# Ledger of designs, part 32: VHH binders against Rho GTPase-activating protein gacW (gacW)

Target 1, 182 residues: Rho GTPase-activating protein gacW (gacW), of Dictyostelium discoideum (Social amoeba) (q54g18r699to880)
Amino acid sequence: VTLTDKAQINASTIELPPLVSRSIDLLMEQGISSVGIFRTCASATALKKIKTRFEAGEDIDLKAENVDVDTVAGVLKSYFRELPNPIFPENLHEYFFQAMRQSSNEEIIQSLKDIIDQLSPLECKMIKKLFHLLHLISLEKDVNMMSPENIAICWAPTFFRSFASELLPINSFMIVNYFDIF
Key: E = the ipSAE of ESMFold2; O = the ipSAE of OpenDDE; V2 = 0.75 times the mean of E and O plus 0.25 times the DockQ between their complexes.

## First folded at step 17 (VHH; framework vhh_7ubx_2)

Design x7 (from w2 with Y33H; at its last look DockQ between E and O 0.82; V2 from the best seeds 0.00; counts 0 for: pae E 4.3 > 2, framework grips)
Fold by OpenDDE, look of step 17:
Structure x7 (fold): chain B 182 residues (1-182), chain A 117 residues (1-117)
Amino acid sequence: as target 1 above (182 residues)
Amino acid sequence: QVQLVESGGGLVQPGGSLRLSCAASGFTFSSYHMTWVRQAPGKGPEWIAAITSGGSTYRDDSTKGRFTISRDNAKNTLYLQMTSLKPEDTALYYCAKGLYWEYEDYRGPGTQVTVSS
C-alpha cells in the first residue's frame, strides 16, 4: 500500500472543522448563484459574530438562522487566511511553478495531482471540498459574475500568500480543471 | 516602507465621472499587480478591479462597463476611471498592493467618493 493509498483511506475518516464543512455546504446550496460571491465581503461585525460562535464550539445552523451568504463566505475565507501557514505552503511553490512550465494540460494536471498528494490528509480533504465549491461557482459565472480568474484573484492571497500574483494562473487552472485534478 | 495614497474622490451627481489616482512608493511598482477596492458604510470591502504587472486587467462585471483600471509605471501611479456613477457607488475607495486587498496594511487610507443628487 503506497503512502498515497494510506492517505486516501485515512482521509475518509478525517472530520473537517465544522466551520469549514458547514460553511462550504451552505455555500454549495445557497451561494453558487450569489453575485460577487467572495468578491463582496460582509461587514466586519457580522463576520466576527459568526466566527466567534464557531470558535466557541457552538453548533450553528447557518441555514436555519438565515445567515447571509457573504458572511458565510467571509468566515470560510478567514479560516484559511488565518492559518499559521498558507494551505499551499512555500515549500510547494516551486512545484506549482514547475507545473506551469509543462507543455500540455495533461502534464500540468499530473503535476498538480502530485502536489496535492503532498498535503496532509486533512489539508487534502479541505482543499478538495473547497475547490469543488469554487468550481461550481465558476460554472455559474454568467449569473454570479465570478469567472475562474475572478475567483482566483479573491483566493490566491489566501492560498499562496507571498506568491499569490505569480501563481494566479495556476490557481485559476485548478478551479477550471477541478474534476481532472481532484 | 510601502506607501499608497489615493486621490481624486469627491462629490458628484448621478451620471457623473471621476478619475481616481493612487500614488505608490516604497516598492518596485512595475513588478506588482495592483487592485482597487471599495467599502461602503456598514459593508465589508469589495474588490472591483485588478491590473497585473504585465497590464492585463480583471474587473467585476457590475462595474466593468463603467470603470476602467490602468497604470503608469513611469509615474508609479494606478488609475480608476469611473463613468456613469450611481448612488450605490458611494464608498471609500482603496488602492492595494498586489492582490492583498483584504489586508489593511497593503492599502492606502482611501479616497471618498459620494454620488448624490
Scores: ipSAE 0.621, ipTM 0.820, lowest interface PAE 0.8, mean pLDDT 93
Fold by ESMFold2, look of step 17:
Structure x7 (fold): chain B 182 residues (1-182), chain A 117 residues (1-117)
Amino acid sequence: as target 1 above (182 residues)
Amino acid sequence: QVQLVESGGGLVQPGGSLRLSCAASGFTFSSYHMTWVRQAPGKGPEWIAAITSGGSTYRDDSTKGRFTISRDNAKNTLYLQMTSLKPEDTALYYCAKGLYWEYEDYRGPGTQVTVSS
């Protein structure tokens, strides 16, 4: 058993916050075909009601309570928006920019994988599950009207907390190439 | 201080057209992406169109062909040309700095568009 093997084993046993896991599971089941998912939002009051319950430690059965897709999508996005540090913090942004300047997609993908490997095991597990959802949504763009670029518009400010113009194509590239990067 | 001021809204008949303007000040307008967003009472915001600092445009696919986003960096002004307006387009329309369309602090006060007979 190597250090790499132990890290992989530890990552597989990490429990995601219920807000993250429950929200993504519901959206994978009910949200893939939802028109405008992440582009339209529930009201701030609807979001706060659900967020407050998760923050108090409740493991909400979102399906049993018939919580609508836009509320669940907004709660999920707000979780990442409100992290103490963004999932892709500023000290990594120049590495993202440099990765996208590589000469081939294969080199870009490898560079992005190297950046993802710098995240904590919990962060890696969360973004792997999240980007899987975003990828699946992008495959159904003819039904849900959410191209990879539209999804990136909705998520890049949350992932990076930055106004840098280069971040939009980076986010869309990672959504499209999910299986190769994550 | 960053300021965004929308104008050009009003009452219009179905099938009509409007051109919205957003005057920007207090930041280097040409360096930022800009977004148009709309919101009806009791609902959350939704983005309609985005334009990058380099001039590339993105639209909600459902409004493709009806709404055109543009910018004039010399005048620090963002535009939304709206055509073939429908009652479902009735909303308060905001411009937003960057891609922060969900955040009130990065939006202007908005201009009302009402589509009815």
Scores: ipSAE 0.308, ipTM 0.704, lowest interface PAE 4.3, mean pLDDT 86
ESMFold2 (binder alone), look of step 17: mean pLDDT 82; pTM 0.821

Design x8 (from w2 with L99T; at its last look DockQ between E and O 0.01; V2 from the best seeds 0.00; counts 0 for: pae O 13.3 > 2, framework grips, placed apart)
Fold by OpenDDE, look of step 17:
Structure x8 (fold): chain B 182 residues (1-182), chain A 117 residues (1-117)
Amino acid sequence: as target 1 above (182 residues)
Amino acid sequence: QVQLVESGGGLVQPGGSLRLSCAASGFTFSSYYMTWVRQAPGKGPEWIAAITSGGSTYRDDSTKGRFTISRDNAKNTLYLQMTSLKPEDTALYYCAKGTYWEYEDYRGPGTQVTVSS
């Protein structure tokens, strides 16, 4: 994400990286009921192949190529993991902790809204789409065995890096309350 | 073009008070989250406080109770009321549009605050 993307681009005109948008779209379509989605490790080779193609600018039709959902999930997660900084950088962590100290869910939600508004337009768009997916996955927890807590366990290290364990509850809360926050 | 101009800094004795102002232009001020940060020589930027467009405030614990962030949307101005100032508060204080990022330039040139006896 360039400095220009963070500061000057209207969210409505910002295109998501193809890797992010296409991966999320496929997972929304085919991955929601996948048992243990984001918990299973795909082949490192398979991940690398797909990632390399995206990085090369290839317009990959993941669905047409019948790429397995675990590979796609792995590629998506790897993208966020490999960002120079976590999508929720350290300077925001205190805000998350403050949110956790609020006395009501409404206050927590408002705090989280405010935090999300701190992200760049691109980051905000990406995280909104991602958390939509995560929320949908959580709704199918009885099938896919991915509760909000389980999903948070999988993603918190990627989202926060530092204090990931301590921020698990708020991450889970964000997944559950997606529609109120985003 | 986004412009932020901080003012109100100066030399003050320990225990003193200062009120910083940030004049904003070049964007719809009332629609944006605003932040105060500071940087002391030899140290990295330190987040102080933030205020949403709607007036909700967030503050760092180190300055909580002493510093108050506020805004006047009609005047396109952000404020930082500082009380009970300490020598360790000595820093260049910046106003930032949105969140502060170490590598972003959406901040003013800063106003120097020096707390010394």
Scores: ipSAE 0.000, ipTM 0.213, lowest interface PAE 13.3, mean pLDDT 88
Fold by ESMFold2, look of step 17:
Structure x8 (fold): chain B 182 residues (1-182), chain A 117 residues (1-117)
Amino acid sequence: as target 1 above (182 residues)
Amino acid sequence: QVQLVESGGGLVQPGGSLRLSCAASGFTFSSYYMTWVRQAPGKGPEWIAAITSGGSTYRDDSTKGRFTISRDNAKNTLYLQMTSLKPEDTALYYCAKGTYWEYEDYRGPGTQVTVSS
């Protein structure tokens, strides 16, 4: 078995954390048309209750319990916010900045793909699924009122653990160009 | 530590105007984007406007352009100009660093805006 075969097998068989997979699946089914998704938050109490159940190992059927879309969106965002290390750690930020200084969209896209390829297989699988959701939300901005820029405002501090404004256009670019980058 | 203090709230008639202020300290205000959020009784918080370090603004479409966010980096102050106020704008209004308003360390205690006849 070659190294390439092992890497391909491991990536295709990786199981996402249930909180991540369950939340994204529900939001793809029921959240795309929700006005202000990720901008409007559930109460801190509702968020905490769902989070602690997942953290205790409960396999929550979010659909059967009719969990509110904003609660599921908040749980998903807080998962990434509370990771020990951000999905895009600080040592990658300069590479992101340099990617955006390229002169064409094609060059920017290739540079971003190269950065994303540095992430672990689990991280890659999570962000591919998450950015697919964010892309779909951005396509329905006339219904849900969430432009790529508004989504980027809501997510950039969580993705990068940085408040630098320069990361906002990077984040929105990755949302818009999902199919070319991920 | 991040310190944010809102002011300028109060009771106002429908159709009136208010200007909210947020005094910031404990971080380099001019380097970061800032948000205004609101929380009506019995509801979760909702961000309504954001402004980047360079002055680009983002607004919630539900306010239909009635609210204008601005900043004065020399005074470390964030502003929200609200016009054509409606009873449904009644809420506690907070300023926050980025989108971390759920965490006390990144938001202020808020200023109450009450719109009623």
Scores: ipSAE 0.061, ipTM 0.524, lowest interface PAE 7.2, mean pLDDT 84
ESMFold2 (binder alone), look of step 17: mean pLDDT 81; pTM 0.814

## First folded at step 20 (VHH; framework vhh_7ubx_2)

Design y1 (from x5 with Y32N; at its last look DockQ between E and O 0.59; V2 from the best seeds 0.00; counts 0 for: pae E 4.8 > 2, framework grips)
Fold by ESMFold2, look of step 20:
Formats: structure tokens, sequence, C-alpha cells
Structure y1 (fold): chain B 182 residues (1-182), chain A 117 residues (1-117)
């Protein structure tokens, strides 16, 4: 029902899919200090069971069920990987490249903000919440061992659906500069 | 079809060195990211190093300075040079196409590295 929920949001009352909101909330509470978050992988069967329950419309209380952090992280990654359209579609990639060619960080940040404004209201709300989590994880890299660069390699192929190497530094830049960009 | 075959594992003393190799076929090796992954006993799989098609590398901090990922595009071969090996490095090591290490179709069967006195 995730795609149906996305299509039905058309006013100021934008609701995130439960999979996205529940996963990010749990990870913000319990995942920030988790060593190797997004780099390690939980059981494929555990991921699939949780995903199919969400897809069937169940609003799972991940905290009450004590779902493992790596399982929740994996479910969240797979949601974005399986979107019909990537969060950052191919037609935006050249704009991302041009943004990084600006002469100052402030100009780069403004150009990235302009690109993100091209996304739908639901997509914007999802990535604001997700990049907030990724930023917080990056601030705790001495505990969780996940630098902005390591987080970017885990997520950039999913966000952009592309292996262009220039996208990796762009993704890490957006994670580091979350508060200025999103 | 993607085919990846790892070699170079074995039993080594703490402080020792190993060079792992991954022979790749069935895809355009030079256009893909390549990943070394390890699975320690009792843990899920995790990537330890990624190399882009252009040669840029990304690695976890616990092996920083001890492990070096490299590639030879002419030979379709991925390498992991391991030095200063510790018992904590004991794991099954395998290579993966791109960043898809959780999918069996995109990874090799692995080579065992055991670090013990």
Amino acid sequence: as target 1 above (182 residues)
Amino acid sequence: QVQLVESGGGLVQPGGSLRLSCAASGFTFSSNYMTWVRQAPGKGPEWIAVITSGGSTYRDDSTKGRFTISRDNAKNTLYLQMTSLKPEDTALYYCAKGVYWEYEDYRGPGTQVTVSS
C-alpha cells in the first residue's frame, strides 16, 4: 500500500508510509550508536517478512516487537531501492553535477536546495526525515564506525539508481550539510 | 551470467599477510564498482571495502591502514591485500559485483581466512 499511500497524498496533510516513519523513528532512538548501521545486513528472511507485512497495510510497532536494528535498517534501504522511480531521477543528475561546480559551499548548497525542490511534496518529506537520520549517524562515526563517505556508498546507488562515481561525494556532502540543504 | 571466484585464503598467524584475489566474468568488470565482503562467525555479512570503476576506495575504519582494495581491469581481477592480520579478521571473505553483496547471484562463494596461532 506504500505506493497507493503516496498517490493519495495531495494536501498539506502529508503522511509518510508507516514503513518509512516507523523505521526512521526506531533508528533515531536505537540505531545512531549501532556499529556498522546500513553497512551490515540482517537475515534476508527477516527483512522480507517485515517488508511484506508493511506492504499488506500493517502498521507494525517495531519497538514493541523488538525488531533488530539491522533488520529495520535493511527494510528502510530496500523500500527506497524498490521505489518505481528513484528519489533522485536520472534527469536531475546533470543538475547535481553542475551544482558541485559552484565556486562556494553556499552556492553549492543553494543549487542542491533548488534540485531537491523539484521532488514531490511526499518525496521531500521522506528525504528530509531520512537525511536527518543519516546526518545524525555521521556525527557519531567514532561510535558507530559510519563516516559520511561510508553512509554515502551504502545509499547513493539506491538514491540515484546509478553508479556514476561523482554521485558519491555529492551524497556525502548532502549528509554532512543536512541542516543547510533540507 | 555473473561469475566471481575468490582465492588466496588460508590459515595465517597473527601479524601475517594474505592477498585475496577475485576472478570476474560474465559482466563488464571495468564499468562496475566491486566490493569485498566478510562474514565473521555468528554475524551477518558486511562490506569491508568498495572500489569504484575509477579506482576510488571506501573502507570500514576497523581495517583502515591494514587492508588495501585494488583492481586490475585488464585481468578482470579484484584484490584485497591484507596485512597485520588479527584473530578478529577470521571470516569468510567474498567479492561482490557493485554494492549488491546480499544477493547470492552477485557474489562469489568466498575464501576462508583464519587467523590463529
Scores: ipSAE 0.258, ipTM 0.635, lowest interface PAE 4.8, mean pLDDT 86
Fold by OpenDDE, look of step 20:
Structure y1 (fold): chain B 182 residues (1-182), chain A 117 residues (1-117)
Amino acid sequence: as target 1 above (182 residues)
Amino acid sequence: QVQLVESGGGLVQPGGSLRLSCAASGFTFSSNYMTWVRQAPGKGPEWIAVITSGGSTYRDDSTKGRFTISRDNAKNTLYLQMTSLKPEDTALYYCAKGVYWEYEDYRGPGTQVTVSS
C-alpha cells in the first residue's frame, strides 16, 4: 500500500484511501446489477492502468471516465489483497471460528460485533463501507447472479488468507446480516 | 509444492458433453475445498464451481444445471462434468486448491475446452 492509498486519520475524521472510497462509490452506483461482479475479472492491463494512477495520487473520476465496473471491482479487491496483513488480522481468525460455533444468530452477530470492535478505526470504516457494498450486491442476486455465498468465495481469500475456505460460511453470514452487525 | 494437473479438455460440438479431471498432489486433498475456474479469451479468470471437503457445492448460475463438480478423495481427483456445452463455455479450465482460484500458484496449467460447430 502506497502512501497515497493510506487514509488520513485525525482526532475527529477518518478518511478512506481514494482508491477505496471512489471504487466503492462507483460500484454502489453502477456495479450492483452487474452480472458476475467480483467473479468476472477485468483485463489485467486495464486494472493496472487504473491502479497505477491511484498509486500516483491521482483522484480519478471513475464515472466521468466511464471506467468499466469489473475493472473498478478488480482494483478494489486488489487493494485489500495487497495489504501487508489481511484486513481481518490473523490473530482474530480464531474468534471468527468461535463465532461460527454459536448456537443462535443473535450470538453469532454479537460475536462478530465484538470482533469488528477490535479493528482499528480505519479498518473498521473500510470494512463497514465494503460490506455495505457487498450486502447491496447480494440483494440483487437474481439479477447479478451473485449470492452471498458467491460473493464470499470471491472475497474470502482476501479477508482471511489461509483460512479462506473454512471461514466462507461466516463471511457469507456477515454479508447477509450487514445491518445487524455494522 | 501444490500440484494440480487438469485433463479431459478438447473440441466439442455445441450441446455436447465433456468430463474434466484434476489430479491433485502435494497437499491433503480430502481436507481441502477445491475449485474449478475458467478463463475465456480476452477475459480474466472466473470461478465456476466450488466443492467443500464435506462434498457441499457452490456454483455460478451461468453454469448451474449444466456443470457438476464432484470429487473422489480416494483418488485425489476433482471432476467437472459439463453438459449442454455452448460456444461461450470455450475457455482454459483450471483446477484450484481451496478457494484460491485467483492465485496462479494454487492452480494447474489448465485444460483447453473449445466448443465450436
Scores: ipSAE 0.779, ipTM 0.894, lowest interface PAE 0.7, mean pLDDT 93
ESMFold2 (binder alone), look of step 20: mean pLDDT 83; pTM 0.829

Design y2 (from x5 with Y32N V99I; at its last look DockQ between E and O 0.48; V2 from the best seeds 0.00; counts 0 for: pae E 6.5 > 2, framework grips)
Fold by ESMFold2, look of step 20:
Structure y2 (fold): chain B 182 residues (1-182), chain A 117 residues (1-117)
Amino acid sequence: as target 1 above (182 residues)
Amino acid sequence: QVQLVESGGGLVQPGGSLRLSCAASGFTFSSNYMTWVRQAPGKGPEWIAVITSGGSTYRDDSTKGRFTISRDNAKNTLYLQMTSLKPEDTALYYCAKGIYWEYEDYRGPGTQVTVSS
């Protein structure tokens, strides 16, 4: 792949998996004001039903079927938890730690952008859409009771497949500074 | 195999206090997040407090100031100190390894807390 090919691939020509795009769209419309989003979960049977249909290739109209917000949130988290490789793989973790040790927010932001540039175009598109949602949820914390820190604890072990405590402030920083990083 | 055993539940009047304990074995306790989860009658389970391996704590905002999670890594024990209990706190309380409380293999059988007059 050439530099020009990489620039072409980074355009919005890639289609997201329906599970990801449909779930985020539903949550942007109906989930931002939901108390405890990503912290609470519907039953495991409800999650399994929806997951099985997506895995069978169905493009489910979640809004038309009135699928519960907590079910959609759980399905979305399970998608990232079950990826063959985590969205932020282990070989990048030390770079994330190093980024947060920079002296200024501007340096931290630039370092994080450089790390995110290592992801594939599909991964970048998914993460941009997902972190947009997480950012919007964090702006409504007085309604939904989900601070950036609470959102980060719900997602960091899934994003990184690691329980290192140092990843929590990194995740919350990316949520808060979404527009500067993505 | 992960083993978690909760204790300290019981019947208590509104405004009362309880301390829950969770004895852990079968994994490296000190290197894991630990979670308290509750499930009220007729509702799905929800986490209410998380403590990281480094000791930082995260709590459900609705229990702000009333519930305190702590850990003793030397004893492989997780605690939940509950104060100012309300009838709405009535639930089965579980401890869980990490944030995997929805998986039965990663949580204990729970201890019942009942808050009533």
Scores: ipSAE 0.117, ipTM 0.553, lowest interface PAE 6.5, mean pLDDT 85
Fold by OpenDDE, look of step 20:
Structure y2 (fold): chain B 182 residues (1-182), chain A 117 residues (1-117)
Amino acid sequence: as target 1 above (182 residues)
Amino acid sequence: QVQLVESGGGLVQPGGSLRLSCAASGFTFSSNYMTWVRQAPGKGPEWIAVITSGGSTYRDDSTKGRFTISRDNAKNTLYLQMTSLKPEDTALYYCAKGIYWEYEDYRGPGTQVTVSS
């Protein structure tokens, strides 16, 4: 996470870091049907180039520069991965486990809504926008080969760190039920 | 302390088969998910198969039907049976602890698979 991005991570702000907003917007436009999006990573070199520019505060026009969607996807994921704490902080992980134990989808959804409400306004906005993207990608699974489970495999380590495997099902559930949760 | 050692790679002709093995140590193998990941030249890593502690599997569709992931908990060994290999399957193949396939610290050094006529 760049210093600039860190400075923007504030509970009182509604503005997303440019890296996050621009990356998600580009992926929503060009990445939804990309085969293996988030699973087929770009080269480390390509990712570093773009990341370095964002870190320098450059306002990159990803679309105009025809930046590869896998590179953009990698940059986006790296941002969340490199946060000092997982976007779903460890103190909330137990609530995710409790959500998984609910007897109905409605109860699970309500539990997840309650969890999301514990995030900061900025975190909520980032997560909402991100999961919207992930949901859209999942809808195109027959084209991009990325089912909700496949997407969750790519993101759960970033979201939940040490409990990535255990919380994989709820991660997938969150992707599928995006509109009911967010 | 996680140790993973892949083996079984080599040169094979298109349509051929290989069986990769991953010897795991330094953690409770039977309690962890395991992942096979590969990295082709000039590309980043990509996961291709995941197996849960219970034996359920997730696979990418590009290799689905050709590759089979399995595990032997008694031997702390992960397997990848590859069939109908294609030149596009040429890559360094890694075994990874859990689903942490993007983290080098949770992968082995890899075994090279080259598919060429």
Scores: ipSAE 0.878, ipTM 0.934, lowest interface PAE 0.5, mean pLDDT 94
ESMFold2 (binder alone), look of step 20: mean pLDDT 85; pTM 0.857

Design y3 (from x5 with Y32N S53R V99L; at its last look DockQ between E and O 0.49; V2 from the best seeds 0.00; counts 0 for: pae E 7.5 > 2, framework grips)
Fold by OpenDDE, look of step 20:
Structure y3 (fold): chain B 182 residues (1-182), chain A 117 residues (1-117)
Amino acid sequence: as target 1 above (182 residues)
Amino acid sequence: QVQLVESGGGLVQPGGSLRLSCAASGFTFSSNYMTWVRQAPGKGPEWIAVITRGGSTYRDDSTKGRFTISRDNAKNTLYLQMTSLKPEDTALYYCAKGLYWEYEDYRGPGTQVTVSS
């Protein structure tokens, strides 16, 4: 993620970065049934090529160019991974842990809603769209071999940095219960 | 200062078995999840197995029936038992600290596994 892309992440911004919106849209259309999506990465070379073009501000038609879904998935994940701070900031990680200690799913869901509400409008919008994609992918686990846990393994380091392992269960929970949380 | 050293790779015929080892140092091994990841020629890395601190495992469905991840905390060693190997299993195999399998700094240099008749 370029400095420019990072600078565009503002709490008052409503529009998603083109890289994020276009990547997610393409993956929703073509990536949901892809075996090992987000787990099977494209080549570093392919990833760099597409990423460089986005960073240059190029209006890429990913679909028209038949860009490989694994490449697009890699580009999307790299964007969030390269953010200055995790999309779930460290100051919120304790609340995720508290959510995990709740006695019912309803309480967990409510706690997670409260956490999400603490994100900036842009962050909230990005996370909502991303987790929608992840949820849809999880629904096709019998085809793409990506269970919620498998997906969570792929994204937990990006979402939670140093607490990726510890928060893996809540990450999986968020994917499964997308519609109740978001 | 994470140090991981994979070993046990080699050339094997289809249907054969191989056991990989990963020697870990520079961190508290027993307190961390561990991951096996592989990278085939021309492809990016993919995780294939994860083991928790308590020994629970997550595995790729394509290898779940053939590969088994395990750990020996007393020896700071991670293992991957591979059976019924296929040519498509040919790859450089890495062990990684935690779930950070996409980060080179948290992987070893890898051990080459080649499955060929």
Scores: ipSAE 0.864, ipTM 0.927, lowest interface PAE 0.5, mean pLDDT 94
Fold by ESMFold2, look of step 20:
Structure y3 (fold): chain B 182 residues (1-182), chain A 117 residues (1-117)
Amino acid sequence: as target 1 above (182 residues)
Amino acid sequence: QVQLVESGGGLVQPGGSLRLSCAASGFTFSSNYMTWVRQAPGKGPEWIAVITRGGSTYRDDSTKGRFTISRDNAKNTLYLQMTSLKPEDTALYYCAKGLYWEYEDYRGPGTQVTVSS
């Protein structure tokens, strides 16, 4: 068993928080074609109700309860927004900027992979699943009206906890190039 | 203490134009992104235009380039110039500090725009 095998095995055995896994699964099934997904907010009351149940440890069957797509999207964003440390903390931001200055897409992609590899195993597993969803949404932009740029407007402030305009194209690039980066 | 006050809404006929204003106080206006948001009946709020600190703008394609966001940092004022208005533009229009358009504490009370003949 090599060091690489141990790291890959550790990542595959990590259990995601039910809020994250249940929300992403529902959105992959029912949210891809939803016009304005992540751009439109849900009812604040519905959001708080569902979020409180997840925080209390309940494993909610969102499909069985017919929770609407915008409520699920809001719950998912709030989880990442409220993390004690952002998923892409400030000490990594200059590395993201440097990655985007590389001469070729191949070099940019490799640099981004190296940055992603610095995250904890749980964080990596969460963002791999999340960016898969974001990528699928971007492929259906003619139906849902959510281009990679629109998705980045909705998510980059949450991912980076920063409003630097240079982060928007970085987030968009990672969404578009999901299969090469994650 | 963030305070945002929208004005310039009202009743307008289809094809008309309207200019919305947002007076900002309680934060450093020029250091913040600013967002226009709208909420149509039965829907949650959604952003429609964003302007960065450096003046770059992002707009949702649903307005088809009919809306232009701008800012006057000397007056702490955000603007939305609306043209070729359609009945589907009927909504409550808010300004928001930064990209915090989902948080009520960072939005104004809004100004109603009604497009009807």
Scores: ipSAE 0.026, ipTM 0.473, lowest interface PAE 7.5, mean pLDDT 85
ESMFold2 (binder alone), look of step 20: mean pLDDT 82; pTM 0.820

